# Designs tried in a protein design chat: VH-VL binders against Cytochrome c-554 (cycF). Part 15

Target 1, 133 residues: Cytochrome c-554 (cycF), of Cereibacter sphaeroides (q3j2p2)
Amino acid sequence: QDARQIERMIEGRHGLMTLMAHELGKLGGMAKEETPYDAEVAGKAASNLSALASVISPELFPKGSAVGEAEDSEALPAIWEKPDDFAQKISGMEEAAAKMQAAAGTDLASLQGAMRDLGAACGSCHETYRQKD
Short names: E, the ipSAE of ESMFold2; O, the ipSAE of OpenDDE; V2, 0.75 times the mean of E and O plus 0.25 times the DockQ between their complexes.

## First folded at step 6 (VH-VL; framework fv_bermekimab)

Design m5 (from k2 with heavy chain S31Y K57N; at its last look DockQ between E and O 0.03; V2 from the best seeds 0.00; counts 0 for: pae E 19.7 > 2, placed apart)
Fold by OpenDDE, look of step 6:
Structure m5 (fold): chain C 133 residues (1-133), chain A 123 residues (1-123), chain B 107 residues (1-107)
Amino acid sequence: as target 1 above (133 residues)
Amino acid sequence: QVQLVESGGGVVQPGRSLRLSCTASGFTFSYYTVHWVRQAPGKGLEWVAAIWYDGSNKYYAESVKGRFTISRDNSKNILFLQMDSLRLEDTAVYYCARGDYIGSYRSYYFDYWGQGTLVTFSS
Amino acid sequence: DIQMTQSPSSVSASVGDRVTITCRASQGISSYLNWYQQKPGKAPKLLIYAASNLETGVPSRFSGSGSGSDFTLTISSLQPEDFATYYCQQYYSFPLTFGGGTKVEHK
């Protein structure tokens, strides 16, 4: 892939993560009881989150898009050293998002339970494969 | 609020059977994997068994495999532990605990616990 | 089975002290580790899940770190209500296993 294609992939995955964070913020606020639980809002947010999560794939992480290789990349070289593990973590995150979709509109306790799984999935990937501040 | 309440513990003779129950409320019970964890007096925690949210899979500690049976009635929000061929080393407070949402395989943290029910033996 | 070795088995500390508890797994378990607090006569309480995530409602003086085989629970400044027994627990694979526990006692 050429440099422009790589930049597009980086921009794409950053955009997805930003939008995911936006939806997650709604769910997180409810889970923390900072905002009142609303089943409809929660359901919609979870649906959006799951849809966005499903777009995340190794395809968005082409070789040459690591930290130090491309601008604005926070992706660590480990992504390409452990492709199977990376793919598994993506799958795990997508599954957690799907479960959130099933739970968010049910009740607050279910949303909270699913949030823990989702948080763990996100954290697991970022801890290993995202550059730390 | 989420609540788990165990019952069925008591004094039993070795070799006998006992059935524990755990009644759940405050959440969608049928969406969660639930567990039994026990603690012998003055000792640490020991995981005993787990059952999938829909009952499709069951897991047991080696120490109870073949003797204990975990089951659930999602229509009544009840978790069960059938304990057969009881041994003195089974003496413990038995806790039920809520685990993973709809069976993620790798999210078995116990965020809610019951108060526990004590199982002891008469000589 | 995965064995969890917890250390120390007990620690005497004073209010305000920094307390560190270690948990070592017999094999790599990634970040699939939880920490619990248990007070006498009470059920355990979840403190940390997935090695480093603070459970809702748990004071920020509690923190978890580590990955792979070595994990740490830290209480930055021990409070009176923190005297209890703490357990680590892996959920990397069945059977689920707990550490032996660490009793934090009053000095």
Scores: ipSAE 0.000, ipTM 0.604, lowest interface PAE 12.8, mean pLDDT 91
Fold by ESMFold2, look of step 6:
Structure m5 (fold): chain C 133 residues (1-133), chain A 123 residues (1-123), chain B 107 residues (1-107)
Amino acid sequence: as target 1 above (133 residues)
Amino acid sequence: QVQLVESGGGVVQPGRSLRLSCTASGFTFSYYTVHWVRQAPGKGLEWVAAIWYDGSNKYYAESVKGRFTISRDNSKNILFLQMDSLRLEDTAVYYCARGDYIGSYRSYYFDYWGQGTLVTFSS
Amino acid sequence: DIQMTQSPSSVSASVGDRVTITCRASQGISSYLNWYQQKPGKAPKLLIYAASNLETGVPSRFSGSGSGSDFTLTISSLQPEDFATYYCQQYYSFPLTFGGGTKVEHK
């Protein structure tokens, strides 16, 4: 029961992060001009990313779900050592995703401008809270 | 910041024993595999031993197996190397090095090193 | 045990030169290979992990490549602070082993 709940949270947050990376890849490719800008695709990707970011919460990171405590986890123990900082970084990601949602479907320049904040927010959290490559 | 500080080196006679210590700070010591790596004066690096984050597994280079014992005290953030039956070939600077994080089942790299402690011999 | 053979043993180079150091494993080790820099009297410093990944704070003029048994560390344009000894290290299996080192020194 307890183990099943932990397993479901790990599976859920893994899927969440994978889907966020997928949407971010579309926006990033357009921002770098590696793929053509498409306002409809960009708008949809940003909308999906904003929705996914809104689901990130502490309940997805229960005690016992860190790297080395549960199979297939990449979450560093620092999440539970610095909970206030982790929450602030989640809020930063939500804010950056909302800015991208407002900008992505407008034009390429707006997408590129919002990408800086979004990239910084994602990187800031992962530097502290995801297992180093 | 991450710090590793070795101590306990000195001048000993061959065949005697010495215990090295490494005090860790600036990170959660009990979440990492830690290692001893040595370097003879003017020579290259040689890995000596590793210990799992909780002390459950220990690994040794063939040159020291049966003579050296690695251990750790996670409550005090200290890594130890007990060196018995010392030989002239053990002359080196001994470094404490941080290895892989808990949940990794292999050491990947040594990202932080201490300053080293020198072990030498007298007649 | 996996032997790591570095070449050359030393390189005389000038600031601005491209320096290439090679490391060969006695068997395949996939990408489980790290590179370290060491200056006299100092502890080694991690440069590259997993064959090709730059450690945080390492200048982009350093790069690593290779997989299997042959690996290369490249310094694209040597700087004065890069005169040092460089070591490769495999972590494919215990015992962990280092190459013999390559000393990069100014002409």
Scores: ipSAE 0.000, ipTM 0.496, lowest interface PAE 19.7, mean pLDDT 84
ESMFold2 (binder alone), look of step 6: mean pLDDT 92; pTM 0.936

Design m6 (from k2 with light chain S30Y; at its last look DockQ between E and O 0.03; V2 from the best seeds 0.00; counts 0 for: pae E 17.1 > 2, grease 19.7 > 18.9, placed apart)
Fold by ESMFold2, look of step 6:
Structure m6 (fold): chain C 133 residues (1-133), chain A 123 residues (1-123), chain B 107 residues (1-107)
Amino acid sequence: as target 1 above (133 residues)
Amino acid sequence: QVQLVESGGGVVQPGRSLRLSCTASGFTFSSYTVHWVRQAPGKGLEWVAAIWYDGSKKYYAESVKGRFTISRDNSKNILFLQMDSLRLEDTAVYYCARGDYIGSYRSYYFDYWGQGTLVTFSS
Amino acid sequence: DIQMTQSPSSVSASVGDRVTITCRASQGIYSYLNWYQQKPGKAPKLLIYAASNLETGVPSRFSGSGSGSDFTLTISSLQPEDFATYYCQQYYSFPLTFGGGTKVEHK
């Protein structure tokens, strides 16, 4: 029942990305000054985001779960063609989330600085490993 | 085995400078926030400074802001504290302490500490 | 800056006693609080993180409770190795701050 396990991993990583986007949205809204800075909300969101980032692992991307191989997948085959680069991108995302965790509850400027690094880390991974259209 | 070893303490004159070092081993130093915490003889603990895992952010206690500079060299696994314009109230044992791992949602906890290095003043 | 106030400043106790130490923050800090133990001439040791979670290797006679502004460290039955000074520390915001300490000493 390997097909069911692949389906569960795809569902799991979609859920993980949705929760990360939820937390990132709170931080982004403050960083863009679309919502008032709130140290307590920012600190909690950053803590949650760091926890979610730590779960990103190759286990969520089993062989056979690429776009075109599995239903509802957006993961490009490059993940499995360049596993070391993919792992480095995940590490970069974890580092950026940790930086946000250290900065978010301090002040708006610190949050804004960490958002730039976090956005770059997310974008660099998606540019190579997520279906673009 | 995680180890943190401070050095560079000693006897100084007020107004002078000292540079403390903390050498780290047994863990991936570049993945952790690291801190300086001090304790005056017979007194309580006082957090002094923190530096982000990549050196991009530094934080200081009000009592040392503008006089102390925290820095790190991740290629050599060394944490530094440059202490300028030293005052008698800076008399303390200075500890380096390991903080949070990157990607952790844990607290700013200090799970590993060095043995401390003493900074004192001559009369 | 968030001020942390510990009470009492010292406790005289005997082996077997229940010891309670309190820590009050100058503002609400949710559960962003750690407890440390320090013996003379030694570096502090982490006991409790996030107000109530026991660090690995810490005996179960230690417990932490509280949230918001008021926190408690309890030693249910004092052992000879528990005579030490105890510190709370908030990590809600920079600068990180410690309480003034509570010395638990032989009666």
Scores: ipSAE 0.000, ipTM 0.510, lowest interface PAE 17.1, mean pLDDT 84
Fold by OpenDDE, look of step 6:
Structure m6 (fold): chain C 133 residues (1-133), chain A 123 residues (1-123), chain B 107 residues (1-107)
Amino acid sequence: as target 1 above (133 residues)
Amino acid sequence: QVQLVESGGGVVQPGRSLRLSCTASGFTFSSYTVHWVRQAPGKGLEWVAAIWYDGSKKYYAESVKGRFTISRDNSKNILFLQMDSLRLEDTAVYYCARGDYIGSYRSYYFDYWGQGTLVTFSS
Amino acid sequence: DIQMTQSPSSVSASVGDRVTITCRASQGIYSYLNWYQQKPGKAPKLLIYAASNLETGVPSRFSGSGSGSDFTLTISSLQPEDFATYYCQQYYSFPLTFGGGTKVEHK
């Protein structure tokens, strides 16, 4: 892939993460009881999150897009050293998002339960494969 | 509110069988993975077994494999632990605990626990 | 199996003290670690999940940190109601395993 394609993938995955964070923020606010629980809002947010999560794939992480290899990349070389593990973590995150979609509109307790799993899934990937600030 | 209530504990002879029950209320039981955790007197916590929300998967500690069977009746909101070939080292308070929601990926938090039921042995 | 090693096994402290409990996993478990509090004659209570997330209703004086194989539970300012036994628990893989526990008692 050429430099422009790599930059597009970096922008793409950053955009996805930003949008995911936006939806997650709605769910998180409810989970923390900072905002009142609303089943419809929660359901919609979870649906959006799940849809966005499903777009995350190794395709967005082309070789050559690691920290130090491309501008604005936060992706650690470990991604390409352990491709199977990386893929599994993506799948795990997507599954957690899907479960959130099933739970968020049910009740607050269900949303909170699913949030713990989702947070762990995000954290496990970022801990290993994202550059620390 | 979420509630778990264990029952079935008591005094038993080695080699005998005992069946524990855990009655759940205050939440959609069939949507959660549930666990058994035990604690010997004056000792730490030991995970015993887990069963998936729909019963499709079961997990056991090595110390109880082949002897204990975890099961559930979602129509009655009850979790069971069939304990066969009981040993003195099985002496413990047995807790049931709520786990992850609808089989969430790698989400094994125990956010709610029962009061526990004691299993002891007579000579 | 993943072994969880807690240290210390017991700690004597006074109200207002900073208390730190460590949990080490025999292998990397990322953030798949929980902390529980247990008082005599009572069931355990979830304090921290996923290494650093505070459970709802738990006072902010409790915090969890760490990832990989080394984890820490901190009580910034010990309160009378905090005297109890604390356990870590990994859920990276089955079988689920607990640490040996740390008893926080009065000095």
Scores: ipSAE 0.000, ipTM 0.587, lowest interface PAE 13.6, mean pLDDT 92
ESMFold2 (binder alone), look of step 6: mean pLDDT 91; pTM 0.923

## First folded at step 7 (VH-VL; framework fv_bermekimab)

Design n1 (at its last look DockQ between E and O 0.04; V2 from the best seeds 0.00; counts 0 for: pae O 9.7 > 2, placed apart)
Fold by ESMFold2, look of step 7:
Structure n1 (fold): chain C 133 residues (1-133), chain A 124 residues (1-124), chain B 107 residues (1-107)
Amino acid sequence: as target 1 above (133 residues)
Amino acid sequence: QVQLVESGGGVVQPGRSLRLSCTASGFTFSSYTVHWVRQAPGKGLEWVAAIWYDGSKKYYAESVKGRFTISRDNSKNILFLQMDSLRLEDTAVYYCATGDYIPGSYRSYYFDYWGQGTLVTFSS
Amino acid sequence: DIQMTQSPSSVSASVGDRVTITCRASQGISSYLNWYQQKPGKAPKLLIYAASNLETGVPSRFSGSGSGSDFTLTISSLQPEDFATYYCQQYYSFPLTFGGGTKVEHK
């Protein structure tokens, strides 16, 4: 029951992060000049990313779902030790995604500018709250 | 060994249709965006069309839009170009092309692999 | 569509000469620019990708530079096998487009 719900939340947050990485990869490829810039593709990717970021919430990280507590979890205990900082980083990711949504479909320079903030927001959360390899 | 082999070129009458094929081997065809590029005799290169690795997006040069259709069959490793309403300015050698696979990147926009080409000309 | 203009259309040169070919885009394309070499009766060969990166197996006498709308391909000391036609190609946006070509001919 409770274990099944924890498993479902871990699967859900993993899927959420995978989808976000997919959309971020499209934006990143354009920003790094690895793939052609396409305003429609960039705008759609940013819109999807913003929607995905908006569903990140504490309920996806129930107690008992940390690495070492639950199978297949990569979430570090710091999430539950520093809840205010975790919430702030989630909010920062949502804000950066919204900026990207406003910028990505405009031109490459706008996408590149917004990518710096988005990359920093994603990296700062993962640095503290996700198990590294 | 990577190979791309075009076929289906020949002599046609203006206004008619022709279908070109490109058979791929020696690499995972379904992972690559693939392109048609043409070259009129004595002239430069002209990009014609592209199709994404999964067929989900197609792009065309303005000169062929509405007349040519690119498609692919990933189960048979074949790229197609259906050419309708052919005009004299479509006279060219037609190449299929793609780029190297690099893990973490698709380099299909750097044309490193080319076929030998197939010639499309008009009767006279 | 992004138009690519190459200059010169041809150049006569001798073995050992320094050859410079230019390519101008009708709008900014950042560094989304490739260079190709083509010999008669053969398919093109990639030399430079992303404006300045040398493709594997291409001799170091070839180099590319530029960003934005103005790009150059340089052959520092022309060799007999370098007589060919050279094309630039942008991949900033679809449709992809090539320059008109520059034929490097033996003097």
Scores: ipSAE 0.046, ipTM 0.705, lowest interface PAE 7.5, mean pLDDT 87
Fold by OpenDDE, look of step 7:
Structure n1 (fold): chain C 133 residues (1-133), chain A 124 residues (1-124), chain B 107 residues (1-107)
Amino acid sequence: as target 1 above (133 residues)
Amino acid sequence: QVQLVESGGGVVQPGRSLRLSCTASGFTFSSYTVHWVRQAPGKGLEWVAAIWYDGSKKYYAESVKGRFTISRDNSKNILFLQMDSLRLEDTAVYYCATGDYIPGSYRSYYFDYWGQGTLVTFSS
Amino acid sequence: DIQMTQSPSSVSASVGDRVTITCRASQGISSYLNWYQQKPGKAPKLLIYAASNLETGVPSRFSGSGSGSDFTLTISSLQPEDFATYYCQQYYSFPLTFGGGTKVEHK
């Protein structure tokens, strides 16, 4: 891929993560009891999050889009060195998001329970494959 | 409409070579890891090999390492399995398989889609 | 390599029966386990992914549970179309490995 295509993918995945963070923020606020639990809002947020999580793909991480290779990239080379693990992390995120989708609209306790796995999935991937500040 | 179609199977003599093909359609082939899975007559399933979406990584079962080579042509949407030094124990229906195709999604270890399989057997 | 031990190898059951199939991994595989159904002369069909998630289109009478090394596939009420062979498969690490299979037969 050319430089422009790579930049588009970087922009895309950044946007994706931003949107995911937005939905997660809603769920997180409820989980922390910072905002009142609303089953409908929680359900919708979880649905959105699950949909967004499903967009995560190696396609968003083309070769040449690593830190030091492209501007604004936070992607570590390990992504391409351990592609099978990276794939597992993607799958894990999708599964965690699906679990949240099943739980968020049930009750606060269920939402909170699913939040642990969701957070772990996010952290697991970022810890290994995203550049640290 | 994802479709996988295997071909190249047949009757072969021990020690000979055979090349299987799997033609994919209905999805962005180049975006997904694809696998070969085989099944001996009346026996269970055995994973054989996998190749990363861009061909950068290849994985093999120990039983076929050094003898089988997985490859792909993303420009033609074809998966290959070059089988050398074939043995009687390689008798099986060979399936190609891949994860479910959802735009943006990637399931490299799921076998959501399978071909009809192609039989490899041996003559006495 | 991770060995998957599936049990029983076969089970005779009747329509309406509760059927339970177990799969044990030689080591912890978290929830990286799939279940498949295969009917004679056909390719396998994914039933459950990630240990407990029902694949789209699969009847709710199928369920998967477990984590770590012990997993279970349950058919709550066996239907005529459920007589088939079932396989578990781990994707925790390469090489990917299947269980030996469980044939659900007519009693």
Scores: ipSAE 0.009, ipTM 0.598, lowest interface PAE 9.7, mean pLDDT 91
ESMFold2 (binder alone), look of step 7: mean pLDDT 90; pTM 0.921

Design n2 (at its last look DockQ between E and O 0.11; V2 from the best seeds 0.00; counts 0 for: pae E 14.4 > 2, placed apart)
Fold by ESMFold2, look of step 7:
Structure n2 (fold): chain C 133 residues (1-133), chain A 124 residues (1-124), chain B 107 residues (1-107)
Amino acid sequence: as target 1 above (133 residues)
Amino acid sequence: QVQLVESGGGVVQPGRSLRLSCTASGFTFSSYTVHWVRQAPGKGLEWVAAIWYDGSKKYYAESVKGRFTISRDNSKNILFLQMDSLRLEDTAVYYCATGDYIWGSYRSYYFDYWGQGTLVTFSS
Amino acid sequence: DIQMTQSPSSVSASVGDRVTITCRASQGISSYLNWYQQKPGKAPKLLIYAASNLETGVPSRFSGSGSGSDFTLTISSLQPEDFATYYCQQYYSFPLTFGGGTKVEHK
C-alpha cells in the first residue's frame, strides 16, 4: 500500500512533467520562430502550462521515491535535503507560467519576453533536483 | 556574474582609424548577439552595430555604414569595432551591450548587460 | 528607420510623485519596446522589456504599458534614487533606435 502509493506518485509526476514539456515545446518553437506564431495556440499552451504547474506539490515526491530507492525515479535526494529551496523553485515555476499565460496570446514579442523567465525557472529546478542523463 | 569591459578609446584625429574591444565574461558569449551603442557627450543613446552570436550577420546604423566594421572572436570572448574614416560626429562614449537570448534572437534585443563605456574624442 | 518620440523631455518632480513618461513610435512596433534608466557617467540599466515586463531586481513602483505605437513608463511613487534620464528603445527592426530621453530631476 505504501509501495503502491510511491509508484502512483512517480507515475503521476512523470506524466505531469511530460505534459508540461509538451506545452513548453509549442511555446519554445514559436519563440525561436521555428513554427509560426499563433495567438490561439500560444494562449492555450500557456493556459495548460499554468494549470499543470499549479498541480506540482510535495505530495508528488514522498520519501522513498528518490533515484536508487524506487524504480523509474529520476528525483535526486536534494529534494528532501533542501525542502525550502525545492518549494521556492516550484513557486517560481508557477509564477513564470502565470506571466507566460498573461503574455503568450498578445503577440510574439510578449511571448518571447516571457519565455526568458520561464526557461530559467524550468532549468533552475532541474539543474538541482533531477538526475541528468 | 556577467561582465563586459570596453577598451581602446582615446583621442584621435578625424579621418584616422581606431579599434575598440569588448571583453566578455560570466556568460556563454557565443550564444549572444552583441551590440555597440554610443552616446555623444550630453546627448542621447544611439545604436551603432550588431553581430549575431555566430558572426553570420552584421547590422549597422546608416551613420556608420562603410566606415565601421563589427566582428567577434568567440574563442576569446571578444567583440570588436573597427572604426575607419572617423568624423567629429563619432565623438562619444561607446558601450558594448547584450541580453538577447538564442530563443528569440531574431527580434529580441534588450540590453540588460552593458560595459562601462570607452570614450572616443578628437584633437586637430 | 523607426523614429521614437519621447515626451516630456524633462520632468521636475518631488519624492512621492507619480511620474509618467510617454514614447511614440513612427510606425507600429507591436510590444518590441524596452525602457532604460541612466545616471550621469553610468551605463544604462534595463528596467522594462517587451513593453511591460519588469527586469529582475527592478522595484514594482516601475511599470510599463502600451502596444503598437504608444507606450508609457510610470513611476508610481518617485524615490530619491529614481532621479535619472529614461530612454525607450524599439527592437522591432534594424536599425535599433532610442527615444531622445526624459530627464527626471528634483524640484
Scores: ipSAE 0.040, ipTM 0.691, lowest interface PAE 7.6, mean pLDDT 86
Fold by OpenDDE, look of step 9:
Structure n2 (fold): chain C 133 residues (1-133), chain A 124 residues (1-124), chain B 107 residues (1-107)
Amino acid sequence: as target 1 above (133 residues)
Amino acid sequence: QVQLVESGGGVVQPGRSLRLSCTASGFTFSSYTVHWVRQAPGKGLEWVAAIWYDGSKKYYAESVKGRFTISRDNSKNILFLQMDSLRLEDTAVYYCATGDYIWGSYRSYYFDYWGQGTLVTFSS
Amino acid sequence: DIQMTQSPSSVSASVGDRVTITCRASQGISSYLNWYQQKPGKAPKLLIYAASNLETGVPSRFSGSGSGSDFTLTISSLQPEDFATYYCQQYYSFPLTFGGGTKVEHK
């Protein structure tokens, strides 16, 4: 891919993560009891998050889009060194998001319970494959 | 693959001390609250202790307060249970189990991963 | 401390049977209740979290219901591999406490 295509993918995945964070913020606020639990809002947020998670794919991480290779990239070279593990992490995220989607609209305890796997999935991938600040 | 492996169990005399270990692998150990749960032979499950992901908080069952100390070494992915002043009623298989992921304030204390357990018994 | 009273202590059943286990908390615990399965010589396995949520990988024949102080675990159609001891556990507050267990045995 050319430089412009790579730039678009970087922008794309950054946008995706931003949108995921937005939905997660709603869920997190309720989980922390900073905002009142609303089953409908929680359900919708979880649904959106699950949909967004499903968009994560190796296509968003083309060769040449690693830290040091492209501007604004936070993607570590490990992504391309361990493609199977990277794919597994993506699957894990999708599974965790699905779990949240099944639980978020039930009650607060359910939402909180599902937050555990969700957070773990996010953390697991970012810890290994995203550049640390 | 998440794995927890307990060790350190054995036969001990009442009043003595024993230190159990739980070695974790396959997940970010330092991000989890972890627990000890024990089970006397032929009996039910009893929660023993919990330690926060960063060790900042510790919780104990009344039955072990003042005698047991839970601790962890996140650099080595190891959970410990120092058991002092052991009593016959402490006879049990001791399990380590995963707890909450960083967000203990959410009260998400379900145990999704367990070790195989280590047995602590007593001799006269 | 919150006491969890589990009933029955044992139940004899056959493959295909509907099995119901109840757990009562000494006080309201909202939905902060888990169910576990344990087989002899093995560590417990999480089945249900937060009263009604099926843990990943657990067969759909398992279900949990209830809130407040009364909870139920149901096995809609008992399978051979379901003969085991089941425990409820509250996590509303520390200390965490388990029910006494229910052994599901062959009739």
Scores: ipSAE 0.841, ipTM 0.930, lowest interface PAE 0.4, mean pLDDT 95
ESMFold2 (binder alone), look of step 7: mean pLDDT 89; pTM 0.913
OpenDDE, look of step 7: ipSAE 0.834; ipTM 0.927
ESMFold2, look of step 8: ipSAE 0.018; ipTM 0.678
ESMFold2 (binder alone), look of step 8: mean pLDDT 90; pTM 0.923
OpenDDE, look of step 8: ipSAE 0.822; ipTM 0.924
ESMFold2, look of step 9: ipSAE 0.000; ipTM 0.527
ESMFold2 (binder alone), look of step 9: mean pLDDT 89; pTM 0.917

